VHH binders against Putative pumilio homolog 16 (APUM16). Designs and how they scored, part 23

Target 1, 332 residues: Putative pumilio homolog 16 (APUM16), of Arabidopsis thaliana (Mouse-ear cress) (q9fie9)
Amino acid sequence: MANNNSFSMSTMFNTIQEILNEEPLTVPSPPSRGGYSLFHIRKAEMDIQRIFNFMTGSEDLKDDISVLDTGTLMWMASLMTSDCDYFMVITTNKNGSKTLQKLMGMSDDMDVFFFEAIMRLFIHVMTDKYASYVTIQGMRVFQQDKRELMYDQILRYACFLAGDQYGCIALNEIITDLDDPYYRDQLLDIVANNALLLSNDAYGNFVVQHVLKLRDSRCTRNIADKLCGYCVELSFKKYGSYIVERLLEAGDVPMATVVLDLLACKTEMLIRLARSEYGNFVVCKALELTNEILTADLFYGLVNRLMPYRHLLHRSPRSKIATILDSMSVPN
Short names: E, the ipSAE of ESMFold2; O, the ipSAE of OpenDDE; V2, 0.75 times the mean of E and O plus 0.25 times the DockQ between their complexes.

## First folded at step 11 (VHH)

Design y02 (from y01 with A98K Y111F; framework vhh_7nfr_2; at its last look DockQ between E and O 0.02; V2 from the best seeds 0.00; counts 0 for: pae E 10.7 > 2, SAP .676 > .668, placed apart)
Fold by ESMFold2, look of step 11:
Structure y02 (fold): chain B 332 residues (1-332), chain A 124 residues (1-124)
Amino acid sequence: as target 1 above (332 residues)
Amino acid sequence: QVQLQESGGGLVQPGGSLRLSCAASGFTFSDYWMHWVRQAPGEGREWVSSINWNSDSTYYADSVKGRFTIARDNVKNTLYLLMDSLKSDDTAVYYCAKRLYPGSYKHFYQFDYWGQGTQVTVSS
């Protein structure tokens, strides 16, 4: 089950490292002319070099896919997916990825070739800038049984993908597009249950931020619960502070959780946070969002702790907190 | 109007067991972390245990870990504390508590609402 596989981050990471340590790819040389046209090509003339040139050629300079017969397209799909190196060279190319996305969904039989190649190379595809969009397109156009198997793989590798430069972007696109509540809720739960680890990651934090922007009440509350007690620590850090700011903006419950966490630390620590490179923005946003009649106790909790140190806050890299405190014209 | 009503206290021998209950009303119980706090005679209030809104996270003071179990029933709006292996130093009035805002156990110094309490006495 996905819970068992996703549960052990160290085991999953070791398995993925073993998969990624494979031999380098080779690329065929382009032909001198005519390599971009497959219109009415004879079967004996088709080779992988012509397929490569067709797939990776500029869209402006190659044949419209609609003018190729079904037999040619099926034959091409079979050859380009017949070897891992062929598939990866094509799909990691910007034009190759775009062209493959246009081929996907045209025929369920042709899609079997693409599905099997994607699944065999799943991690390599999902961590590439261009190839990952091939998987995203498959999630949109493949038959439901294939999509369900793809969701299972996404759940299995979710935390690894979230920590990758391109994997996090692809994962966020999948989260945005996911309409199946069974898989959507499981994916959101994996993100929320790993929120502290992901919030401290250079790329994983973007996944946490993305799911908070969805405004899913259950997921947002789970994230707030998992990060409670860590909001001050996170706010000192570049990526952690982004997450805390998103929590402040996510609704009354997450906002109160963050502000109560700030108020729970010693005044010395709160002032140090307010003067810090990233934490000053968190404290400022907390003041701005609680400055309403229904949250007055939170607002004045912060103000009462900060006001005696107002002149130290003027000396910080950003003095907006001090400006807010100064705008309170009524004496304390 | 928030109301918390504790029950289930009493006199037990060392090593005995009790189950405390707290009936909650006047707020959406399933939105809140719930807490148990105790106060021995002549002492300040001591946090005992906390449970989150869906029961998947539970927390205990070191003095009660492994002996006490917190639970909740969101259908009946009831909080429980199952106390096993009771010791004389567990003698206290036990209160269920909630905060003004939903929040975790790490804010336990800022509880805003309590019941009247239920007395637990452990003596030979």
Scores: ipSAE 0.005, ipTM 0.340, lowest interface PAE 10.7, mean pLDDT 82
Fold by OpenDDE, look of step 11:
Structure y02 (fold): chain B 332 residues (1-332), chain A 124 residues (1-124)
Amino acid sequence: as target 1 above (332 residues)
Amino acid sequence: QVQLQESGGGLVQPGGSLRLSCAASGFTFSDYWMHWVRQAPGEGREWVSSINWNSDSTYYADSVKGRFTIARDNVKNTLYLLMDSLKSDDTAVYYCAKRLYPGSYKHFYQFDYWGQGTQVTVSS
């Protein structure tokens, strides 16, 4: 009984929570508020508000960024990143995120501040609807050394991000933008290795689908391998069925993997799948794609299993399966 | 509990070869990238090599590229490092390392799991 200690998302989340509960790197305590006169505090507060307003203001402010001198921009960047909460407030704002993205890449010196802030708040930023785009932009415009460090974080939390509502989107974008095979391959491998878990996740499935769309043969094959034996089960599910369909379309080996699962399952299950809301598309696609000379055995295997139950398949108004089967029964 | 146990280190002459092994337990070995890291006396830990979960991809630090080979046996839950053409600069404690999550880090500062290490000394 191979204790398939299947990596559970729950375990991952718990672990991440533990990590997140690890005391934030003691951001050096802002210099002791001691000596700043009320005036300085007010001025600082005013500045904070001004910056916030500037950053989160309407698109018309875009033109204003170009008018700001480098010193002012640097100061702004420094101030925005001086406090994690403040940074988050700006980055989680739709306009703030956009403005920040525009500021990023303007200066390497300024980028250091943004980079540090992103790294400090990496998970928080990456799992936010708007803030995640700041990281994506950083991956585009930051210097290589910074990007590499960010990649390391992405790799570290890849599965977690994949299972997050916004993280999955960000992760997909990052995967798409990756030009370094070293990191790209790692991410693809992480996705592939966790394909079963991710395919069954409400958000992770999008990552798997995305990766399959990239048509990386190695990754696709690995995904197929990991999903071997589970294709039927996945096919009953909405997003799972999409994944399985993508595998069918990905090439001969992934196709064969899926079809073999279909052939290996109990007849009752196969028929149930063929009649199911999502599974019918999978079975139909399998028949369509195997209807070639090289895959004739797979095709006829499916046909032979389905043919006795043709009458049941005809009762499904949307089923092209019956049509395919009917075409086979015509005695030439 | 994750356990990594390195072995195979020793004294070797320049140009010699060693084979390091790492026995892994306490986790699904085949689900993770595995890594070798080394620490020379007075220096920080440096990344040496990484291998993905199915051995399709291997990566090496420039300093060891062409001389070292990383391999794994997922059935035996064992990681290997074949070290050829050893140099004095290769003298270090070698650690088998794992991250909490799958992945390899080019700019390694800290791994989540590592063994006790095995000493490799290259000396004439």
Scores: ipSAE 0.014, ipTM 0.316, lowest interface PAE 7.9, mean pLDDT 84
ESMFold2 (binder alone), look of step 11: mean pLDDT 83; pTM 0.856

Design y03 (from y01 with Y109R; framework vhh_7nfr_2; at its last fold request DockQ between E and O 0.59; V2 from the best seeds 0.00; counts 0 for: pae E 10.3 > 2)
Fold by ESMFold2, look of step 11:
Structure y03 (fold): chain B 332 residues (1-332), chain A 124 residues (1-124)
Amino acid sequence: as target 1 above (332 residues)
Amino acid sequence: QVQLQESGGGLVQPGGSLRLSCAASGFTFSDYWMHWVRQAPGEGREWVSSINWNSDSTYYADSVKGRFTIARDNVKNTLYLLMDSLKSDDTAVYYCAARLYPGSYKHFRQYDYWGQGTQVTVSS
């Protein structure tokens, strides 16, 4: 029974190596002791090197995954996750990440290995350009009890991830994909409660913008509440101005929050903002959005403070503020 | 220092109603998500309901959905559970619990503060 129609792992690795010969991993150099030294390379090291070549090779060669039996895939999963370095080398490689994502969800028993490796290395995985998508795939395909533990880690580290170059991208993907309202609402609450900190961050602002784009009225109101009193300060800044513009667009209440902040500052400061590199777009958008019957007090509040300084606004070629004010002028 | 004190438990007939209260002190109540968790005799803990810091969102276990209502009063620092249409399998000790930041409702080790519990018994 055991003798026929089976193959060894070494036979399979030879086949995989032949397929993946385009960019193979380098075999470690043998020790040099003299003219007739003996080399000792354990079979497991040769096997993991062939797995590396397979996992990181061309995606076209990965169409052969379907010809591998579950027992072989189980051994590969066990070996890849047996060492944190093995797992990280594979998952931080573009092709390695894509190949691993294809293996995930094929077997619940295999997924245990991937899940435990991801959890052990969670921050390292989530802050990597390619490895973070392995975690995202796990959240799509793992059993519910595993996904709940993964949500727990996402929620725990949400602010840290939002401030990371790759973590913010991964977090936004998770926010988009998250179907469970209990975990989604908690994640949105973390973003909203930290909106001021994140809005000032080079990467965190993209998370705040993403959440506002979802148009969840509760979360948008919470963000507006947390940013109340800071909209002028934010509008002078590259990333802060983007947040304020998104807030202006997010609905009547968030828009009013921003405009009331603008009206609360001294006229000299409002003019500085209207002439600034980023703030001019905020002031222009505020004028455009409040130019309606129900917001007339807000609109004319802005106009009355800007109109005496219309000449300064004409000298800035960046914005339409002067054009809007000219349409309101008593002369013509 | 931190205290969560449940009250309002007791004996009720099937189909009856009961209102649980949980008085909180020693922490900033309005910063926390609040929860009800119950434990029947000889069983593990079971999550019942959760409410976020400003009451904008409420969540219920399937076993109590439509029958129980969670509420909070951030002025009085008090959490409530209004229980209607009570059944015999609602018999348990009911705990209030607080959690500053989120996680799985099943991970009870991650809850920051727990009350002492109040007994609810639904007899036939």
Scores: ipSAE 0.000, ipTM 0.500, lowest interface PAE 10.2, mean pLDDT 82
Fold by OpenDDE, look of step 11:
Structure y03 (fold): chain B 332 residues (1-332), chain A 124 residues (1-124)
Amino acid sequence: as target 1 above (332 residues)
Amino acid sequence: QVQLQESGGGLVQPGGSLRLSCAASGFTFSDYWMHWVRQAPGEGREWVSSINWNSDSTYYADSVKGRFTIARDNVKNTLYLLMDSLKSDDTAVYYCAARLYPGSYKHFRQYDYWGQGTQVTVSS
C-alpha cells in the first residue's frame, strides 16, 4: 500500500492558512510619534498625500516622472514602501499600480524598495487586481537575484495563486514571461500535478487552459496523465470541457487519452455527454480530430458507440455529432 | 533517519571521467528534486546540476553543461552524476542535496537534506 504521500493540496492550503494566520509582521510601529514636532508630522502627512496624489493621478502626470530627479524618486520610493498599508493603497489603485510599474526598473537602488515591499506583501499583492501587475513588472525588470527570490515565492504559492481570481491571471502572465527553464518547468509541473484540482476550480481552470496553450509537450503529457479517467466528468462542466478540448487539440497522445476515456465510459454516460451543454462540443471535437488524424480505431470506436443513438443526437439542435454520424451512414 | 551518502569521488586526470553516486534513505526519494552542489577550497557553494522527481527534466550549470549528466534511479533511491571531460576547475567536494518544494537552485538554505560530500580532485 504505497502511501502516495501526494503533496496533499490540503497540506498546502493548511500551510497557507497558517501563513495567513501568522500575525501580520507587526510593521514596526512607526517610531513613537514622541519627538516629532506637529510640524514634522504634518509635513510628513502632506508628503504622503502628495505622493499618493502623484501616484494615483491621471496619466498626464506620468510624464512628470521623467522630470523628477533621482534623489526625489528614491525618496518617493522609500516613503511609499516604508509602510505596508500605504504601499498597498497605492498598488491596489489602478493608476498607482501603473505608475509604480513605470518607476520600476528605472534604478536598481529604487527597485530594492519595491522588491522588499512586494516580498513583504507578496500574497496580498499577487491576489489583487492591479497590484499583481506590479509583481509581474518586477519579474521583468528587477535584477536576477531579486527575480529569483520572487520566483521562490511564486513557486511556493503557485497553487494558491492559481485558485485566486487575480492570482491566476498574474500567474499566467508570469508563466508566459518566464525565460528560465528551471523555474518555468517547475511551475508547469506544479500546474500539471494539480491539474485535476485546478481544472475543477473556478479560476484554476484558466491556468490549466493557459498552460495547455503553451504547447509544452512534457507538461501537456503530464496533464493528460493526471486527467486520465476524469475527462468525461470534466467535459460536463463548462471550464472542464474547455480543458478537455484543449487536450484533444494538443497532440496524439493527449487526444488518445481523452478519446479512450470517452470509449471507456458507460454508453449511457457517453450519450448523455454528447447531448450535454458542453460535452457535445467535446464529443464533436473528438470525432473531428480522430477522423482527421486517421486514427481509425478511435474514430470508429466512437462512431460505433454513438450510431445506435443517432436518433437521440438529432434532437439536439446544435449538435454536429449527428451530422458526422449521418455522413458515415451513407453507403457509397 | 534521513541519509544522503555520496560516493565515487577520487583523483582523476584532466580529461578523465568520474561517476558519483548518492544513496538516499529515510525519506521518499521520488518526491524530491535532487541536486548536486560543489564547493571548491576557499570558494562558496556552487550549484552543479538538478533533476526533477521523474527525471523528465535536468538542469546544469553553464560551467558543466555538456560535460556532466545527472540521473536518478527512484527504485534504487540513488542519484548519479556522470562527469566527463573533467577539468582542474572541477576540483571540489561534491554534495548531494534533496529538496521537496520547488525553488531556486541557488538558495542552498532551502534544501532539505544534504550529504556529507565526496572529494573530486582533478590533477595532472
Scores: ipSAE 0.443, ipTM 0.781, lowest interface PAE 1.4, mean pLDDT 87
ESMFold2 (binder alone), look of step 11: mean pLDDT 88; pTM 0.899
ESMFold2, fold request of step 12: ipSAE 0.000, 0.000, 0.000; ipTM 0.493, 0.381, 0.378
ESMFold2 (binder alone), fold request of step 12: mean pLDDT 88, 86, 87; pTM 0.897, 0.883, 0.890
OpenDDE, fold request of step 12: ipSAE 0.439, 0.424, 0.426; ipTM 0.780, 0.771, 0.773

Design y04 (from y01 with Y32A Y101W; framework vhh_7nfr_2; at its last look DockQ between E and O 0.01; V2 from the best seeds 0.00; counts 0 for: pae E 25.8 > 2, placed apart)
Fold by OpenDDE, look of step 11:
Structure y04 (fold): chain B 332 residues (1-332), chain A 124 residues (1-124)
Amino acid sequence: as target 1 above (332 residues)
Amino acid sequence: QVQLQESGGGLVQPGGSLRLSCAASGFTFSDAWMHWVRQAPGEGREWVSSINWNSDSTYYADSVKGRFTIARDNVKNTLYLLMDSLKSDDTAVYYCAARLWPGSYKHFYQYDYWGQGTQVTVSS
């Protein structure tokens, strides 16, 4: 009984849940306030507030970061990153995120602080609406060694991020910005390998769509392979239909994969799809794209299956499918 | 038990060719990215080449690019490294390594499995 420890997505999710259930790294309790005079505490608090105000203030109120000396910037960076909660408060703020992005890349020494903070709070940062842009910026401006470490985290949590409302956006940006084929290909592979899951996810589908738009032939093929047999089901769904349409547009092989699924399904299902809210676009696109000499067999295959039911298709007010079919029925 | 066993190393003259093999067992070979890493005497580990799970992508260090070819046979659970135009600087112990999780090829600590290595000596 070969325990096919198939790295089931379930195990990844479980591991991620375990990681997420791992007690928040108890931010080491700030050193016991015992030794700091009330004055020092107040000063520190004041400084924290000042920095917060500076970071989250309107651009108009912000003294030109360029006017700040390197020492001050370093101090600010150190203070902002000294506490995870404080860092998160700044980075999750729209203006704070923007300001932080501006600070990033100004100095390698300063970037160390930001990098460390990002790494400690990686998932939290990447799944936040504004904080995720800090990571994206880091991937652009940090030294190669830091970026590599970040890549490791991104790769590790790619599927999780893809399924997150903001993580998916960040992931797409990162994929787009990647210039190293090694890392890019790995991300694409992760997306492709999980294409079915992601395509059925409320946010993951955007990642699949995005990747398909990149027109990476290898990735597209892999996605097509993974979605083979599922194209009809996906086409009934809003986002799934978009993915299938993208596959149809991606080239001959992905197109054929989709069309073959359409041809392989039960007639009733095909007609249902052709009349469905989203599926009608898929079927229409399939007909349009296969109406070429090289794909004539696929085209006529679809036409022949749909033609007997053209009367049903005409009842759909915007059915381009019926129009296409009618054009074929005209005896030359 | 997981095993990676390298073979094919030996003594070769400059300009010569060698073929290294790595036999894998104890894990799903087809699910792993495979790597060659070498270590010269007195030097640190150096990444040589990587291949993805289905062989559609290969990666090489600049030092070996155009001279080395990485390949795999998932049916035979074997990784290969074809080394052409060998140089004295290619002298090293060559290790086969597997990685089940995505990650940087430079982070050797992330590799899941390692072979014992095979000695390649390029000497006139």
Scores: ipSAE 0.472, ipTM 0.796, lowest interface PAE 1.4, mean pLDDT 87
Fold by ESMFold2, look of step 11:
Structure y04 (fold): chain B 332 residues (1-332), chain A 124 residues (1-124)
Amino acid sequence: as target 1 above (332 residues)
Amino acid sequence: QVQLQESGGGLVQPGGSLRLSCAASGFTFSDAWMHWVRQAPGEGREWVSSINWNSDSTYYADSVKGRFTIARDNVKNTLYLLMDSLKSDDTAVYYCAARLWPGSYKHFYQYDYWGQGTQVTVSS
């Protein structure tokens, strides 16, 4: 669906770009419109081409929002949201997105146009580099009933968005801003329940890391529970290893979950992990964090498994594991 | 020929009420978004309110929200503005305007049709 939408959006963008490069029609329309000549020049200046130029132009053009009357701004909102191509061309432009965000919240009635356009195009908006910030702004400034409908959509598409290169960034901004415990807890539960899938994803791992940074004890425990039994597998992988390191740092229960997984695997697997590109950092951090009196059983569990292979671990450049084991090399 | 004819303006005291009407002919009224725009003496035009073709969405300027109500009757081809709690700042000529939605993007106009206006004066 994303590939089809990307292809369709590219075609629509080319069509809109052709229109944006045309000068506005300056010739009066046929006589049937003559009764409105008082506003004709004004109407010609407030056309879709001029709206595109205004919305997507340089920052100094945006300083002129205050010189437009409220009726002109309302009409601009109506026109730019009247067609999916118009809205997407504006909101996927860096300056268009920023300008639209400044218009949002100025009037509850203007916001209805923006809300309806966002909801119509929700997935397309949320997976775009610039348009996704329009939705984030809406969640900050729209009336409560609109925000609730938007959160319902976020919950329904959370895993899809987390796996998207721009959706994950937008989702994390929403998680940061989310104050309503009803929606926050549901969103955190969705992330935790899908933690294994997301932790292996090039973009989803960013979302898992973000929710762990919140230090919400319930969410962190849920993530640790879902990743229990998978920490060694994850630690071989670039994105999975970041998540496992964050669990080690997150508290006593998550740390113990990871270390017990490491101790539960075959010694040959643990040594392969300790020598691996990403897993060596996980094993090193596990040793560092368990090297205390209260966790000595975990620490020596790891040391006893690794020590017979100390010579192989010395061959690993930049690894601290061998240094830690050297401090334990004194016999009995 | 398209015609938009406003009526119902007049003189009213602050806190009073008025009902404006706009009779439309010469186009398919149910295809158009309808608007009220006002112009105070010495000022530019100010958008007041809008209503979509089937009345399921209404929009108001912040300056009139909660005080004004827009409505339309697609059988009678008539647009209305109910104005309550009027203030001196509401003194203006009120115009009825129409835009055929979605409108041609190659012929860029703010509103396609305008009435001649009706005077509303709010004075102590």
Scores: ipSAE 0.000, ipTM 0.079, lowest interface PAE 25.8, mean pLDDT 79
ESMFold2 (binder alone), look of step 11: mean pLDDT 85; pTM 0.870

Design y05 (from y01, 17 letters changed; framework vhh_7uia_1; at its last fold request DockQ between E and O 0.50; V2 from the best seeds 0.00; counts 0 for: pae E 10.5 > 2)
Fold by ESMFold2, look of step 11:
Structure y05 (fold): chain B 332 residues (1-332), chain A 124 residues (1-124)
Amino acid sequence: as target 1 above (332 residues)
Amino acid sequence: QLQLVETGGGLVKPGGSLRLSCVVSGFTFSDYWMHWVRQAPGKELEWVSSINWNSDSTYYEDSVKGRFTISTDNAKNTLYLQMSSLKPEDTAVYYCAARLYPGSYKHFYQYDYWGQGTQVTVSS
């Protein structure tokens, strides 16, 4: 569920972004004996602005992190993580994210601040282009007990993250990096168990494709099992067709599963698929991959269903399905 | 309702072996992740091993790898832990446990079903 504070964070976010994007305030000349309120800006606000400027400044200027003593770094970590908006403004900035990643892993005591902020804001961090890499860095450098709590959150929100434009990228990075078989296999199982939903999603399909490219036999079998009976439906759709093509390429058993699904539908449906915007590529790939001696039964199963309707399969530009079928015709 | 009942604990000499059993009743065993967890005297709970029933994938804590083997018998709805080359530090109450939702193997408050435990003592 969405954070009840999401609108307030968005408003504060915009205000802080305006401060960071404006020219530095110049100190005006003091007025006469009245007007002292102009100079009573809170010290904490000034301190956080200095931290913002340091964290989000040029990466070349950050080489002096080693010059800062441990006490200064701890003070910075404490203050920048003390408020959700402070942390998010820094981490959603490209340079702020990179600078924070350099600070992570330097001290376990500092890492507690970063860890607690990430966990408090997990969804917001993971769905941001730059902040999500702060979480990925934590997964690489934090102590094991912290990383295991982060795995819990990743597993809990995996499907939600997979459906987000930045969350899917971050999730794929985590899937690639995850070396503990227990957590990796649970995450792969969540993707496989939701493969139909994800395969139809604009971003989730990239997660399914990613795990198929890992060539994990268990995960590939699980995905094929969950999509069995749905391959024709998926092949009519932009994102679903990509997944079916990846299954065709994933090995002999997943390929056979897809082709048998295609052969199980009515001939009129198969012809509609072969003529469709996305499905024609699936049928073509199925023909190309089964056109070998070991899969001749599957190949000719498809050819025999398609050949009587060859003239309906011609179009502009000419599809490779018609070309393949023409090569199977008596030269006449 | 799901019940887990452990048996097979006892006293064994160092270097000996023992097989723990966990009979599972009240649901289909093959769709879930199953675990062995132990608690040494005066210590916190410690994850030992897990198995994914459908894929036969097995996972072990580093200190027990090569000595302990987790397995299942689907015909008897029974989870096993074969322990060999036992050491005094393996002395603990051993629990079988089931988890319905994904999560860390170290977050025991998220495990949904627990057996009553069986004592394993490695001494003499």
Scores: ipSAE 0.000, ipTM 0.421, lowest interface PAE 12.1, mean pLDDT 80
Fold by OpenDDE, fold request of step 12:
Structure y05 (fold): chain B 332 residues (1-332), chain A 124 residues (1-124)
Amino acid sequence: as target 1 above (332 residues)
Amino acid sequence: QLQLVETGGGLVKPGGSLRLSCVVSGFTFSDYWMHWVRQAPGKELEWVSSINWNSDSTYYEDSVKGRFTISTDNAKNTLYLQMSSLKPEDTAVYYCAARLYPGSYKHFYQYDYWGQGTQVTVSS
């Protein structure tokens, strides 16, 4: 009796919620260093505003950045990352994010500041529309040790990120950029292991689709295995249908998995699916592919199940399924 | 109690071969990433190889690719490292390690279990 300690996604979500509910470690207020004269505060404020304007004001700052000396850039990097809120304001700005991405990789010393800021605000950055690109860039240009630390965070929050509107995009990019199979495979495994959940999620489905497009045989097979028995249900949904279609196209084993689900379901359900807004494409593709690869048993299995209801399928405007079935009914 | 016990180390001439074994007690490979890590005298820990039991996927450090082979025997609950074409640079204490959660293979502090290590010496 293999105690399938099913790593309950609920536990992961609960842990994430606990982490999110953990009050930001009150960075101890920098010790009230003494009477910095009002002048120093004003100068600092002016500098902050200048930096902000610089970072957010121009779409193409390449030329401007190139004229800045290393010391100035370091100072800017330090200042931008000295305060989490300030860093977030810059990184969540479209232009700010772009500018920051350009600054990243220019110097290892500067990258330390950016890396630290990203790590402190990892979830916030990764789930933001523009800030997430900063992390993506970090994964591209940072030194290996920093990237590895970031990777650990990505792995830790992979499922969460996959279900986030912007996190899913970032995750997909990161998966694509990974050149080390060891790291890539771990992410793929997480996605595959959570394929059912992610496939039913508004954003997670994009991650599943993405990894299927990578055509990793192991991952694809794992996804197919996890979705076995659920392909029909998924096919009724818009994004689910895309996933199922991708599985059909992925190879013989995933295709067979999907087709077998179609064959195993109740006839009424199959017909409903064939007539549904999204499911009709799945059924059609299944017929086309099984016919093309001459998997006679699967193809004729589908045909035989659908043929008695051909009249219903003809009522659907431009039903490709009906057309396929008609082509089969022509007596030699 | 979970234990990892390495064996198979020894003295070998350059170009020779050794097979290291790591017997695991107290847990099954199915739940863990298994790793070989080595430490040369006066040097830092170096990742050598990893295997994912579930996927049977194997990974190697560049310097050992083509020379070393990591494998498992579930029936014996044993991890292996077949080493061939050994070089003096391969001289190190070799450790078997296990990790439950995914992560960087270079983050040794995240490994959950370690063996005592076995000495491999490549010397003419």
Scores: ipSAE 0.752, ipTM 0.907, lowest interface PAE 0.7, mean pLDDT 88
ESMFold2 (binder alone), look of step 11: mean pLDDT 82; pTM 0.853
OpenDDE, look of step 11: ipSAE 0.734; ipTM 0.901
ESMFold2, fold request of step 12: ipSAE 0.000, 0.000, 0.000; ipTM 0.493, 0.351, 0.305
ESMFold2 (binder alone), fold request of step 12: mean pLDDT 82, 82, 82; pTM 0.844, 0.848, 0.845
OpenDDE, fold request of step 12: ipSAE 0.727, 0.739; ipTM 0.898, 0.903

